VH-VL binders against q9umr5. Designs and how they scored, part 434

Target 1, 268 residues: q9umr5
Amino acid sequence: SYKPVIVVHGLFDSSYSFRHLLEYINETHPGTVVTVLDLFDGRESLRPLWEQVQGFREAVVPIMAKAPQGVHLICYSQGGLVCRALLSVMDDHNVDSFISLSSPQMGQYGDTDYLKWLFPTSMRSNLYRICYSPWGQEFSICNYWHDPHHDDLYLNASSFLALINGERDHPNATVWRKNFLRVGHLVLIGGPDDGVITPWQSSFFGFYDANETVLEMEEQLVYLRDSFGLKTLLARGAIVRCPMAGISHTAWHSNRTLYETCIEPWLS
Key: E = the ipSAE of ESMFold2; O = the ipSAE of OpenDDE; V2 = 0.75 times the mean of E and O plus 0.25 times the DockQ between their complexes.

## First folded at step 20 (VH-VL)

Design u12 (framework fv_nofazinlimab; at its last look DockQ between E and O 0.04; V2 from the best seeds 0.00; counts 0 for: pae E 11.8 > 2, placed apart)
Fold by ESMFold2, look of step 20:
Structure u12 (fold): chain C 268 residues (1-268), chain A 122 residues (1-122), chain B 112 residues (1-112)
Amino acid sequence: as target 1 above (268 residues)
Amino acid sequence: QVQLVQSGAEVKKPGSSVKVSCKASGGTFSDYAISWVRQAPGQGLEYLGYIIPLFGTADYNEKFKGRVTITADKSTSTAYMELSSLRSEDTAVYYCARDEYWPSSFRGMDVWGQGTMVTVSS
Amino acid sequence: DVVMTQSPLSLPVTLGQPASISCRSSQSLVRYTGYTYLYWFQQRPGQSPRRLIYEVSNRDSGVPDRFSGSGSGTDFTLKISRVEAEDVGVYYCMQGTHWPYTFGQGTKLEIK
C-alpha cells in the first residue's frame, strides 16, 4: 500500500542512527518497506562523493525495479547531496518524494568540531587552500565546501557541487536537469539550531554572498537561471519548505514532531 | 610522537568477556581512528574493527558483529575493545593501532600497541 | 571479503641475497582516486607489527631503501635488495580498499 522508503545517511554516520525514524514510519505507515542503505559508513563517508553516488546508485536500482509505482528518498546531511546527484544521473529513477533532512544543498562554510579534527591548524577561512586543490577534491567534505570569499576557485576546482548545481559548464547539464525534474516533490527540512550546517539556510538552497549575508533560494543565481530545475519545481508547486527550530544536527531523524510535521505527509 | 599502551595479559574462561584498553599519548586522540587486530598463536593477523573517537563512530568486521564492542573515552585518550562469549578459538594477542583518517588516502595502522595476550581456557 | 594471498609462506634466504614476496588480491585494489591502498607490515619475533610500506610503494620514515614495494591492480611485490640479519620476521600485506580490511597469511623470512 505504501511506497518503499530508501534512507541515505550522512557524514560519519551509520544505519543505526535511523532507528527512531524507522519506528515512526512503522507506527504511522504500517507495512512500509524501509531500506536504510548500509554503504560508506563512518570513516568511509569521507570517500569522494562521486564514488559514493556510484555505490548508492547500484544499491537503489534493484529497490526501484521492485517498486514500479515509485519510491521515496529520505536523505540526511551529506546524504542529501548524494541523493540529489542520484536524481540527476539516473534517467530511469522513479522517486516521488525526495526528503532532504538538514543537507548542505548549497554547500558548507562552517567551523565544526569534525572540521577542526580533520584540519586542526586550519579555520574555515583557510580551507579553500586545501579543498580547491586536486588533492582536496578527492575528499567528500571538500566536494561541497563552498567558500563565499573564493568563488573563482570554487567554480574552477569543485568536482561535485558546482557541477550538480549547474554552476560550471559541463556536457551533462541539460540531461541532469531533465532527470532531476522527474521527482514528484522536493521536501526541504532544516533549522537555525542545527549547529553544523553553515549557513543553516543551505538546507533550503540559501547561501552566503561575499559579505556573509545569507541570500535565500530565490536570490541565488542557480535559481534565477533555473540551472538544475529549482525555479521550475517551485512554479509546479513541488517544493515544500519545512523549517523547525530547536533541533540539533544529530536529532533530525529522532524528533517525533518533526517527523509528523515535515516527513509523514509525504510518505504516500 | 604517538604511543599506544595496552592493558596487561588476561586469562579467561569460555563464555566470559574480556575488555582490553589502549591508551594513546604523544598526540591529539581525535586526530586518528583506533583499529583493533588480533593474532592467534602461530597464525596471521585478523582485523576486528575500528572507532573514530571524535564522533564515537565504530564499525566491525561482520565475523565479530554481535560479540565485539569498541568504545573510546576522549577525556582519558583511551580506546576499549570488549569481546564477549569467549571461546578457545579467541585465544590471541589483541593489538590496537592508529589509523590515520586524514587525508582521503587511508593510511593504515602506522603505530601499534604492544599487544595484549588473551588466553581462553577452561 | 577480499582474499589476500601471499607467496611464498616460508622464505629462507642467505644473508646479503635479495628476497621477494608476492601478494595477490581477489579483487582490484584501485579506488576512484586512482590510489591503491596496499600496505606491507613487518613483525619481528616477539614484537608488534611495524608498517614498512604504505600505498603500494611509499616507504615509511626510518625504513631502509633496500625495501621497495611495487605492483598494481591485484598483483603486488615487496622486495629486499640485500637481506640483513635484522630483516628476520614475518611480512604481511594488507588491503584497505574494501571493507572489511584483510591481511595476507604472512611470509616468514628466515636466514639460512
Scores: ipSAE 0.007, ipTM 0.467, lowest interface PAE 11.8, mean pLDDT 87
Fold by OpenDDE, look of step 20:
Structure u12 (fold): chain C 268 residues (1-268), chain A 122 residues (1-122), chain B 112 residues (1-112)
Amino acid sequence: as target 1 above (268 residues)
Amino acid sequence: QVQLVQSGAEVKKPGSSVKVSCKASGGTFSDYAISWVRQAPGQGLEYLGYIIPLFGTADYNEKFKGRVTITADKSTSTAYMELSSLRSEDTAVYYCARDEYWPSSFRGMDVWGQGTMVTVSS
Amino acid sequence: DVVMTQSPLSLPVTLGQPASISCRSSQSLVRYTGYTYLYWFQQRPGQSPRRLIYEVSNRDSGVPDRFSGSGSGTDFTLKISRVEAEDVGVYYCMQGTHWPYTFGQGTKLEIK
């Protein structure tokens, strides 16, 4: 039998968005128990990510407990960060494949139509003033806002991304790394035509330097220092990178070719 | 149950400024955006701009060339629209309206204030 | 800016008869998310505008079922199956897909 699949949605998303994915899984892996977690849907996805992590943890623990063979996680967009944090704080998770589906794993920085209506005038130039304020971190978007021009503010004010990345020292860094390394495979999916994740390489742990030059995962300090286990996972052959062009952000979960190429191989 | 109550009518001279308030009651102020729309006498509706009180972020119709400023006070559940450098053509009823932003964008103005008449005359 | 064109601008109707208002946008109102942010507002004489329809075809609570919205892309229609006296007023379509948001000219519904 196939391992259960748990799906975590993204920002301003709901379980309905994954109807095609469910269809694909049912067709190619009949009998698979797929659970799309209907938590923090829509506007509630603006809640602090740690709050979301706690809620999703409560939901996945019973599923994992009933699946001694392990489970697969498919986590879309913002959900990918929630899942990474979830795997960091859970010392007893049994996740085989963690599929990060177009997630801003190294953060978000830049203007995008997806968020412009919330921050219409100057996300790039001014969002740091909101996100790194005392109250800004109460919003999920700010929890992974990564302004390369205000690195000091990011490192000091980010209450989520900087911590799960191990970029800021904290007492749980070693344990979180250990927990995260329990994952069997980390499947990173994204692409240049996403249009929302900025830079799109963030889905592969790439990101801007101070000059807004995009550096790859292997050039990142979190990798070089193996702060949360990326270097170790790569050495194990446990990281899979699956880039695909021609897919917009809202289509990653509804593309058959993408599913067959990047998702299906890891649902065994 | 949700109501938007606007400030009273204003009479202004050309070149001056006017600030109209919009107080929300009966709901959660921070869960919505506040839009501003005006209507000249006998004319249609014109969108001015909006604010998302939760973030304090606002956007404006560029037609007004920076003359419009929209602010919000979460503590009093009140939004404000200030229009400067007033002209006779700015004579209109100004409306505030509530905008739900769900699931991923504004969902239109489902609750409107009673309107504030602003008259600009020499 | 997106131009919203309503037709007709004046709509005299006999009580009990149906009415139809057209709204055309200068470009598609379908957003990348798949949603179409087309709204219909009613403004009765001396009153504030009232939202009737959101996202093309969804009636607000309290809106009679004689009102219906339809359309796609750039062409939209508001229909009143049986016009009543209280339906007198000006009807506006509005697009909320492209910034800045824009209204149609308005259609004045009157009783013959």
Scores: ipSAE 0.465, ipTM 0.788, lowest interface PAE 1.4, mean pLDDT 94
ESMFold2 (binder alone), look of step 20: mean pLDDT 89; pTM 0.927

Design u13 (framework fv_nofazinlimab; at its last look DockQ between E and O 0.02; V2 from the best seeds 0.00; counts 0 for: pae E 9.1 > 2, placed apart)
Fold by ESMFold2, look of step 20:
Structure u13 (fold): chain C 268 residues (1-268), chain A 122 residues (1-122), chain B 112 residues (1-112)
Amino acid sequence: as target 1 above (268 residues)
Amino acid sequence: QVQLVQSGAEVKKPGSSVKVSCKASGGTFSDYAISWVRQAPGQGLEYLGYIIPIFGTADYNEKFKGRVTITADKSTSTAYMELSSLRSEDTAVYYCARDEYWPSSFRGMDVWGQGTMVTVSS
Amino acid sequence: DVVMTQSPLSLPVTLGQPASISCRSSQSLVRSDGNTYLYWFQQRPGQSPRRLIYEVSNRDSGVPDRFSGSGSGTDFTLKISRVEAEDVGVYYCMQGTHWPYTFGQGTKLEIK
């Protein structure tokens, strides 16, 4: 039988967004128990990411306990960061496949297309002023804001991303790395036409240097220093990269070809 | 140079609502928070709430919860404060103020509007 | 709510003499980030409030150096080393550490 699948949604999102993904799984893997977690929906997704991690942790514990053979995670957009933190803080998780569906794993440095009515087009150069303040860090968007031109501020002020990436010393770094490394496979999904994740290569642990040149995962300090286990996972053959062009940010979980190519093979 | 210009004085009956506007000029409206503070005649200052236009989030002093609504319109660089179910004790000058966010510190209310007198009388 | 208590509430002062205003909070104003969010405002007669001091001791641009702020934890002081006629008005402390943000009662500075 197939392992249960847990789905974690993204910013300004809810469990309803995944109805097509549920249909695909039902058709290709009949009998699979799929749970789309109905927490931090809509504007509640702006709550601090550590608060969201705690709430989602409480929700996944009974699901994992009922499935001692393991579970799979499909985590979309902001949800991919929540899930990566879950893998780090849970010393007893039994996740086999962690499927990161267009998630800003190395951070975000871009204006969002669907929020333009709220923000001017040049906001990314100034958001560090807000996000790298104590007040700004109380919002989820700021928890993974990564301004490549203000790296000192990012490293000192980030309460979430710099910690789970091991970019700043903290007491839990060794334990979090050990926990994260218990995952069976890390499946990275994203593409150049996403339109929201900036740079889109953040979904593959790539990111800008100070000149806004994208460095791939293997060129990142967090990879080279193996700060949370990426180098170890890659050496085990446990990292799967599945880029796909032509998919906008809101369409990743409703594209049949994407599902069949990038998700289906990992739902053992 | 940032300036905050508020709408004109209002005279209101008990039980009605008032909506005060606060238009920002000379700066980037969405880069900071807008706070609302009131001052009854001859009295001190009282904080009502704020909005962060870039995140679209607002929070309110519990004393006014359910009666105050703070919004912002980035296309016009204008913040609004609406107070409903007005009482005579709501008679006050209502101020908007800019909260400049500086990385690694919070810098509250560095620019103030001219104030809007709201008089609640029968 | 954090109570901010100012003393004195009325401060008659002779021109050219020093003035000191105390502000005490019912809770520590040190936030989890290590910063202390205590502010001082001046309201001249008929005008909007103007910020003088942010984060305990930092003078705003254009504020004369005769104004200084000090203190820590729960006890804070605004000092004017030599009062001038333009300093007449009401002075407020405010805390920005604990929601909702709260003001002291105000200290009315008058020339004797």
Scores: ipSAE 0.006, ipTM 0.466, lowest interface PAE 9.1, mean pLDDT 87
Fold by OpenDDE, look of step 20:
Structure u13 (fold): chain C 268 residues (1-268), chain A 122 residues (1-122), chain B 112 residues (1-112)
Amino acid sequence: as target 1 above (268 residues)
Amino acid sequence: QVQLVQSGAEVKKPGSSVKVSCKASGGTFSDYAISWVRQAPGQGLEYLGYIIPIFGTADYNEKFKGRVTITADKSTSTAYMELSSLRSEDTAVYYCARDEYWPSSFRGMDVWGQGTMVTVSS
Amino acid sequence: DVVMTQSPLSLPVTLGQPASISCRSSQSLVRSDGNTYLYWFQQRPGQSPRRLIYEVSNRDSGVPDRFSGSGSGTDFTLKISRVEAEDVGVYYCMQGTHWPYTFGQGTKLEIK
């Protein structure tokens, strides 16, 4: 039998978005128990990410307990950050494949049509004033806002991304790293035509430097310092990078070719 | 059941500023954006800008060249529109309107205030 | 800015007869999300504007079914199947796709 699959949705999303993914999994891996978690749907996805992590943890624990052979996680967009944090705080998770589906793993910085209505383009340069305030950090989007021009503010004010990245010292950093390293495979999926994740390389732990030049994962301090285990995972051959062009952000979970190429191989 | 109640009529001199308030009741203030639209006497509608109170983010029609400032007080469920450097052509009824922005974009102004007449005259 | 052009600007109508207002945008109002953010507003004499239609063809709650919106891309139409006395006022189309949002000139509906 196939291992159960747990799906975590993204920002402003719901389980309905994954109807095609469910179809693909059913066709290629019949009998797979797939659970799309309908937590923090829609507007509730703006709740603080730590709150979401706690909620999703409560939901996945029973599933994991019933699956002694392990489970797979498919986490889409913002959900990918939730899942990474989840795996960091859980010392007893049994995740085989963690599939990060077009997630801003290294944060978000940029204006997109998808978010333009929340943050006007004219305010992009000033969003740090909002996101790095105490009240700003009460919103999920701000929890992974990563302004390359205000790194000090990010490091000091980010209550989520900076912590799970180990960019800011905290007493749980070592334990979280240990927990995260329990994952069998980290499958990173994204692409240049995403249109939402900015930069799109964030899905592969790439990100802007102070000059907005995109650096790769191996150039990031979190990798170099192995602050949460990326370097170790890579050394283990546990990181899979699957870039794909021609896929918009809202289509990652509904593309058959993408599924067959980047997702299916890791569902067993 | 949701209502937007605006402040009273204003008479201002050229070069001065006016600040109009818009208080929301009967709903969740933070769940909506507040848009501001004006209408000169006998003329059409003109969009000024909006604010998303929950984030405090606002955007403006550049036509007003920075003369418009929109703010919001979540604690009182009140939005404000301030227009500075007033001119005679700024004489108009100013409206606030509730704007749904869920799930992914603004969905237009479904609830309007009663309007505030601002007269600019020397 | 996107220019919204309404026609006609004046619309005298006999009670009980149908009415049609056209709204044309200077560019497509289809957004990247596939939605078209075209709205119709009614403003009765001495009143605040009232939203009738959102996203081309959706009637707001309380809006009579004699009102209907249609169109795509750059061409849109508001239709009133049977004009009633209470329908007197100015009708505006508005685009919410491109910033800044812009209104049509308005169409004044009067009873003959």
Scores: ipSAE 0.038, ipTM 0.638, lowest interface PAE 3.7, mean pLDDT 93
ESMFold2 (binder alone), look of step 20: mean pLDDT 89; pTM 0.927

Design u14 (framework fv_nofazinlimab; at its last look DockQ between E and O 0.01; V2 from the best seeds 0.00; counts 0 for: pae E 12.3 > 2, placed apart)
Fold by ESMFold2, look of step 20:
Structure u14 (fold): chain C 268 residues (1-268), chain A 122 residues (1-122), chain B 112 residues (1-112)
Amino acid sequence: as target 1 above (268 residues)
Amino acid sequence: QVQLVQSGAEVKKPGSSVKVSCKASGGTFSDYYISWVRQAPGQGLEYLGYIIPLFGTADYNEKFKGRVTITADKSTSTAYMELSSLRSEDTAVYYCARDEYWPSSFRGMDVWGQGTMVTVSS
Amino acid sequence: DVVMTQSPLSLPVTLGQPASISCRSSQSLVRSDGYTYLYWFQQRPGQSPRRLIYEVSNRDSGVPDRFSGSGSGTDFTLKISRVEAEDVGVYYCMQGTHWPYTFGQGTKLEIK
């Protein structure tokens, strides 16, 4: 029998967005219990990410408790950050595969239609003034905004991403690292034609330096210092990188070849 | 060193309005929140609201929302609090305070003005 | 609104002796970001309030080591290990977790 699968959506999503992914799982892994968490839908996905983490934790606890052999997480876009925080704050999680589907794991530094909708006169070069304020940090998008030209503001003002990355001191950092390291596999999925995640290498824990040169995961301070366990996971052979070209941001959960190549092998 | 200097004491009649100013010097005015707090004679502290001068965004304690207006003028580095429909129970010392936005912890009201006594009597 | 309750309201203390002030909140002060926004202020006679402690236990610069803050959740304490004459005044706790922000009613510290 197959381990249950829990799906966590992205910004302005609903469970209907994953209909093709659900069908692929049903065809290739019949009998698999798949739950798409229907929380913080639509505009509610703009609530602070810590608030979303708390709500999603309440929803996953009974699912994990009924599956002592383990569960899998498939977490899309913003949902991948929620899931990574869940793995850190839950000392009783039993996640085998954490599948991060085009998620901005090291942050976002690109204009999106949602940012234009919320802040119609801003651009990425000035958005740090909004996002690195207490008011801005009440929006989920700003919780993972990462301006490489204002690193001091990011490190001091980020209420979410800098904390779960271990870039800012937190009394729970040791416990969070221990909890995260209990995951069986971290499966990183993304690609250069995504069009939304900026840089797209954020899905693989890569990010810009101050000159907008992309540093890969192994060049990041959080990896080198092993601040939340990336170096340890890589040394255990627990990190899987599955890049795929030719897929736009909204198509990751609707592409059969992507599913078969990058997702299916990890749904034991 | 950041300093906040408030306008002088005022005596007002019931039903009128008062506008207290708070001028900041030192640091960058737009990088701080300015909070307003009052203290009735012999009583404790009560939070009125704040403004973010960079965006002009203000929020208010619901107790006062129909009567208080908080504004800022970035060109003069000055915040203002206006309280309307004054009552005798509004007699208090009114303080402005800087909410230090940086560094890492939202460290709340680290610098206070000297206070402005507002007396409401007929 | 979150109610902040201080105890005692009046605290006569002999010079050189310790003092302890309690602050209780009607709701947990742990915010969704994991931080606890609990502050302590001192108001000396005739002066504006001065921040002593931020985020439960962190002393401001220039605050003597004899002041310490502790607590979690809903229960917090300010301690003065050895009271000096300049410590006379009123002490307030404040919460910054739940809007609107609220203060305790104050504790008047007096030298016996």
Scores: ipSAE 0.007, ipTM 0.447, lowest interface PAE 12.3, mean pLDDT 88
Fold by OpenDDE, look of step 20:
Structure u14 (fold): chain C 268 residues (1-268), chain A 122 residues (1-122), chain B 112 residues (1-112)
Amino acid sequence: as target 1 above (268 residues)
Amino acid sequence: QVQLVQSGAEVKKPGSSVKVSCKASGGTFSDYYISWVRQAPGQGLEYLGYIIPLFGTADYNEKFKGRVTITADKSTSTAYMELSSLRSEDTAVYYCARDEYWPSSFRGMDVWGQGTMVTVSS
Amino acid sequence: DVVMTQSPLSLPVTLGQPASISCRSSQSLVRSDGYTYLYWFQQRPGQSPRRLIYEVSNRDSGVPDRFSGSGSGTDFTLKISRVEAEDVGVYYCMQGTHWPYTFGQGTKLEIK
């Protein structure tokens, strides 16, 4: 039998978005119990990410308990950050494959059509002023806003990404690292034609430097310092990078080729 | 159907402060931010700043930074603009305007208040 | 700050004739998201400003189709195909791309 699959959606998503993914899994892995968590849908996905982590934790604990052999996580877009945090705070999770599906794992920065839909022009141009305020951090988008030109503000004000990255010291950093390292495989999926995740390399823990030059995962301080276990995971062969071109952000969960190439191999 | 209703005309002495209110109705106050624009008699329009009631955060035109304070009360759907250290040059009609950003695309200052005349004179 | 320059500043027009107002920005108004945040406002005598056009060429609801906006980059135009008496007032362009937002000087449209 196949291990259960838990799906965590992204910003403004619903379970309906994953109908194709469910079909793919059913066809290729018959009998797989797939649970798309119907939490924080739509506008509720703007709630603080730590609140979402808690809610999703409550939902996955019973599923994990009934699956002693382990489970797989498929986490899409913002959901990928929720899942990473979830695995960081859970000292008893049994996740075999953590599939990060086009997630801004290293944060988000820059104006996109996606941001236009949510933020006014003036807000977008000055988003760091809002996001790195106590009020801004009450919104999920700001929890992983990573302004490379205001690193000091990011490090000091980010109440989510900077913490799960271990970029800011906190009492739980060591424990969270230990917990996260319980994962069997970290599968990173994304691509250059995403159009939303900015930079798209964020899905692979790449990100801008102060000059907005994109650096790879191995060049990031979080990797070099192994602050939450990336270096360790890579060393043990637990990180899988699966880039794919020609896929827009809203199509990652609905592309058969992508599924067969990047997702299916890890749903054992 | 969205309307912005501003407070009445003000007459102030130099060096004093004025606080103008802007009450929104017909929509969700947290779905847009409020901009403030002024117009001196016979002159053009000048952008002062804005507030995002949802966040409670404001930003200002540097020209007025330090003297202008924009606030909002979500419970009453009212935005406020306070200008301190008033000068004769601050005599103008002050307008509030809304910019909708949720759930539709941003369109910028599509609804304006009726304006509030502020006269600064000795 | 971005300087918005309108021309002409005074625009006398005969009823039924077309009118054209130019607006130039000191910098490109194309934002990183690919959109151009150029707006046109109408202010009739004794009234509050009214938005006519957003993002260069989009008419607001209730705005007659005789109004049209065009342009790109730094050069923009508001056109009125057939001027009516109710069109008398001052017209302002505004950029919402760069902080702080700035207006043109205004163009006063009058009937000859």
Scores: ipSAE 0.014, ipTM 0.525, lowest interface PAE 7.6, mean pLDDT 91
ESMFold2 (binder alone), look of step 20: mean pLDDT 89; pTM 0.929

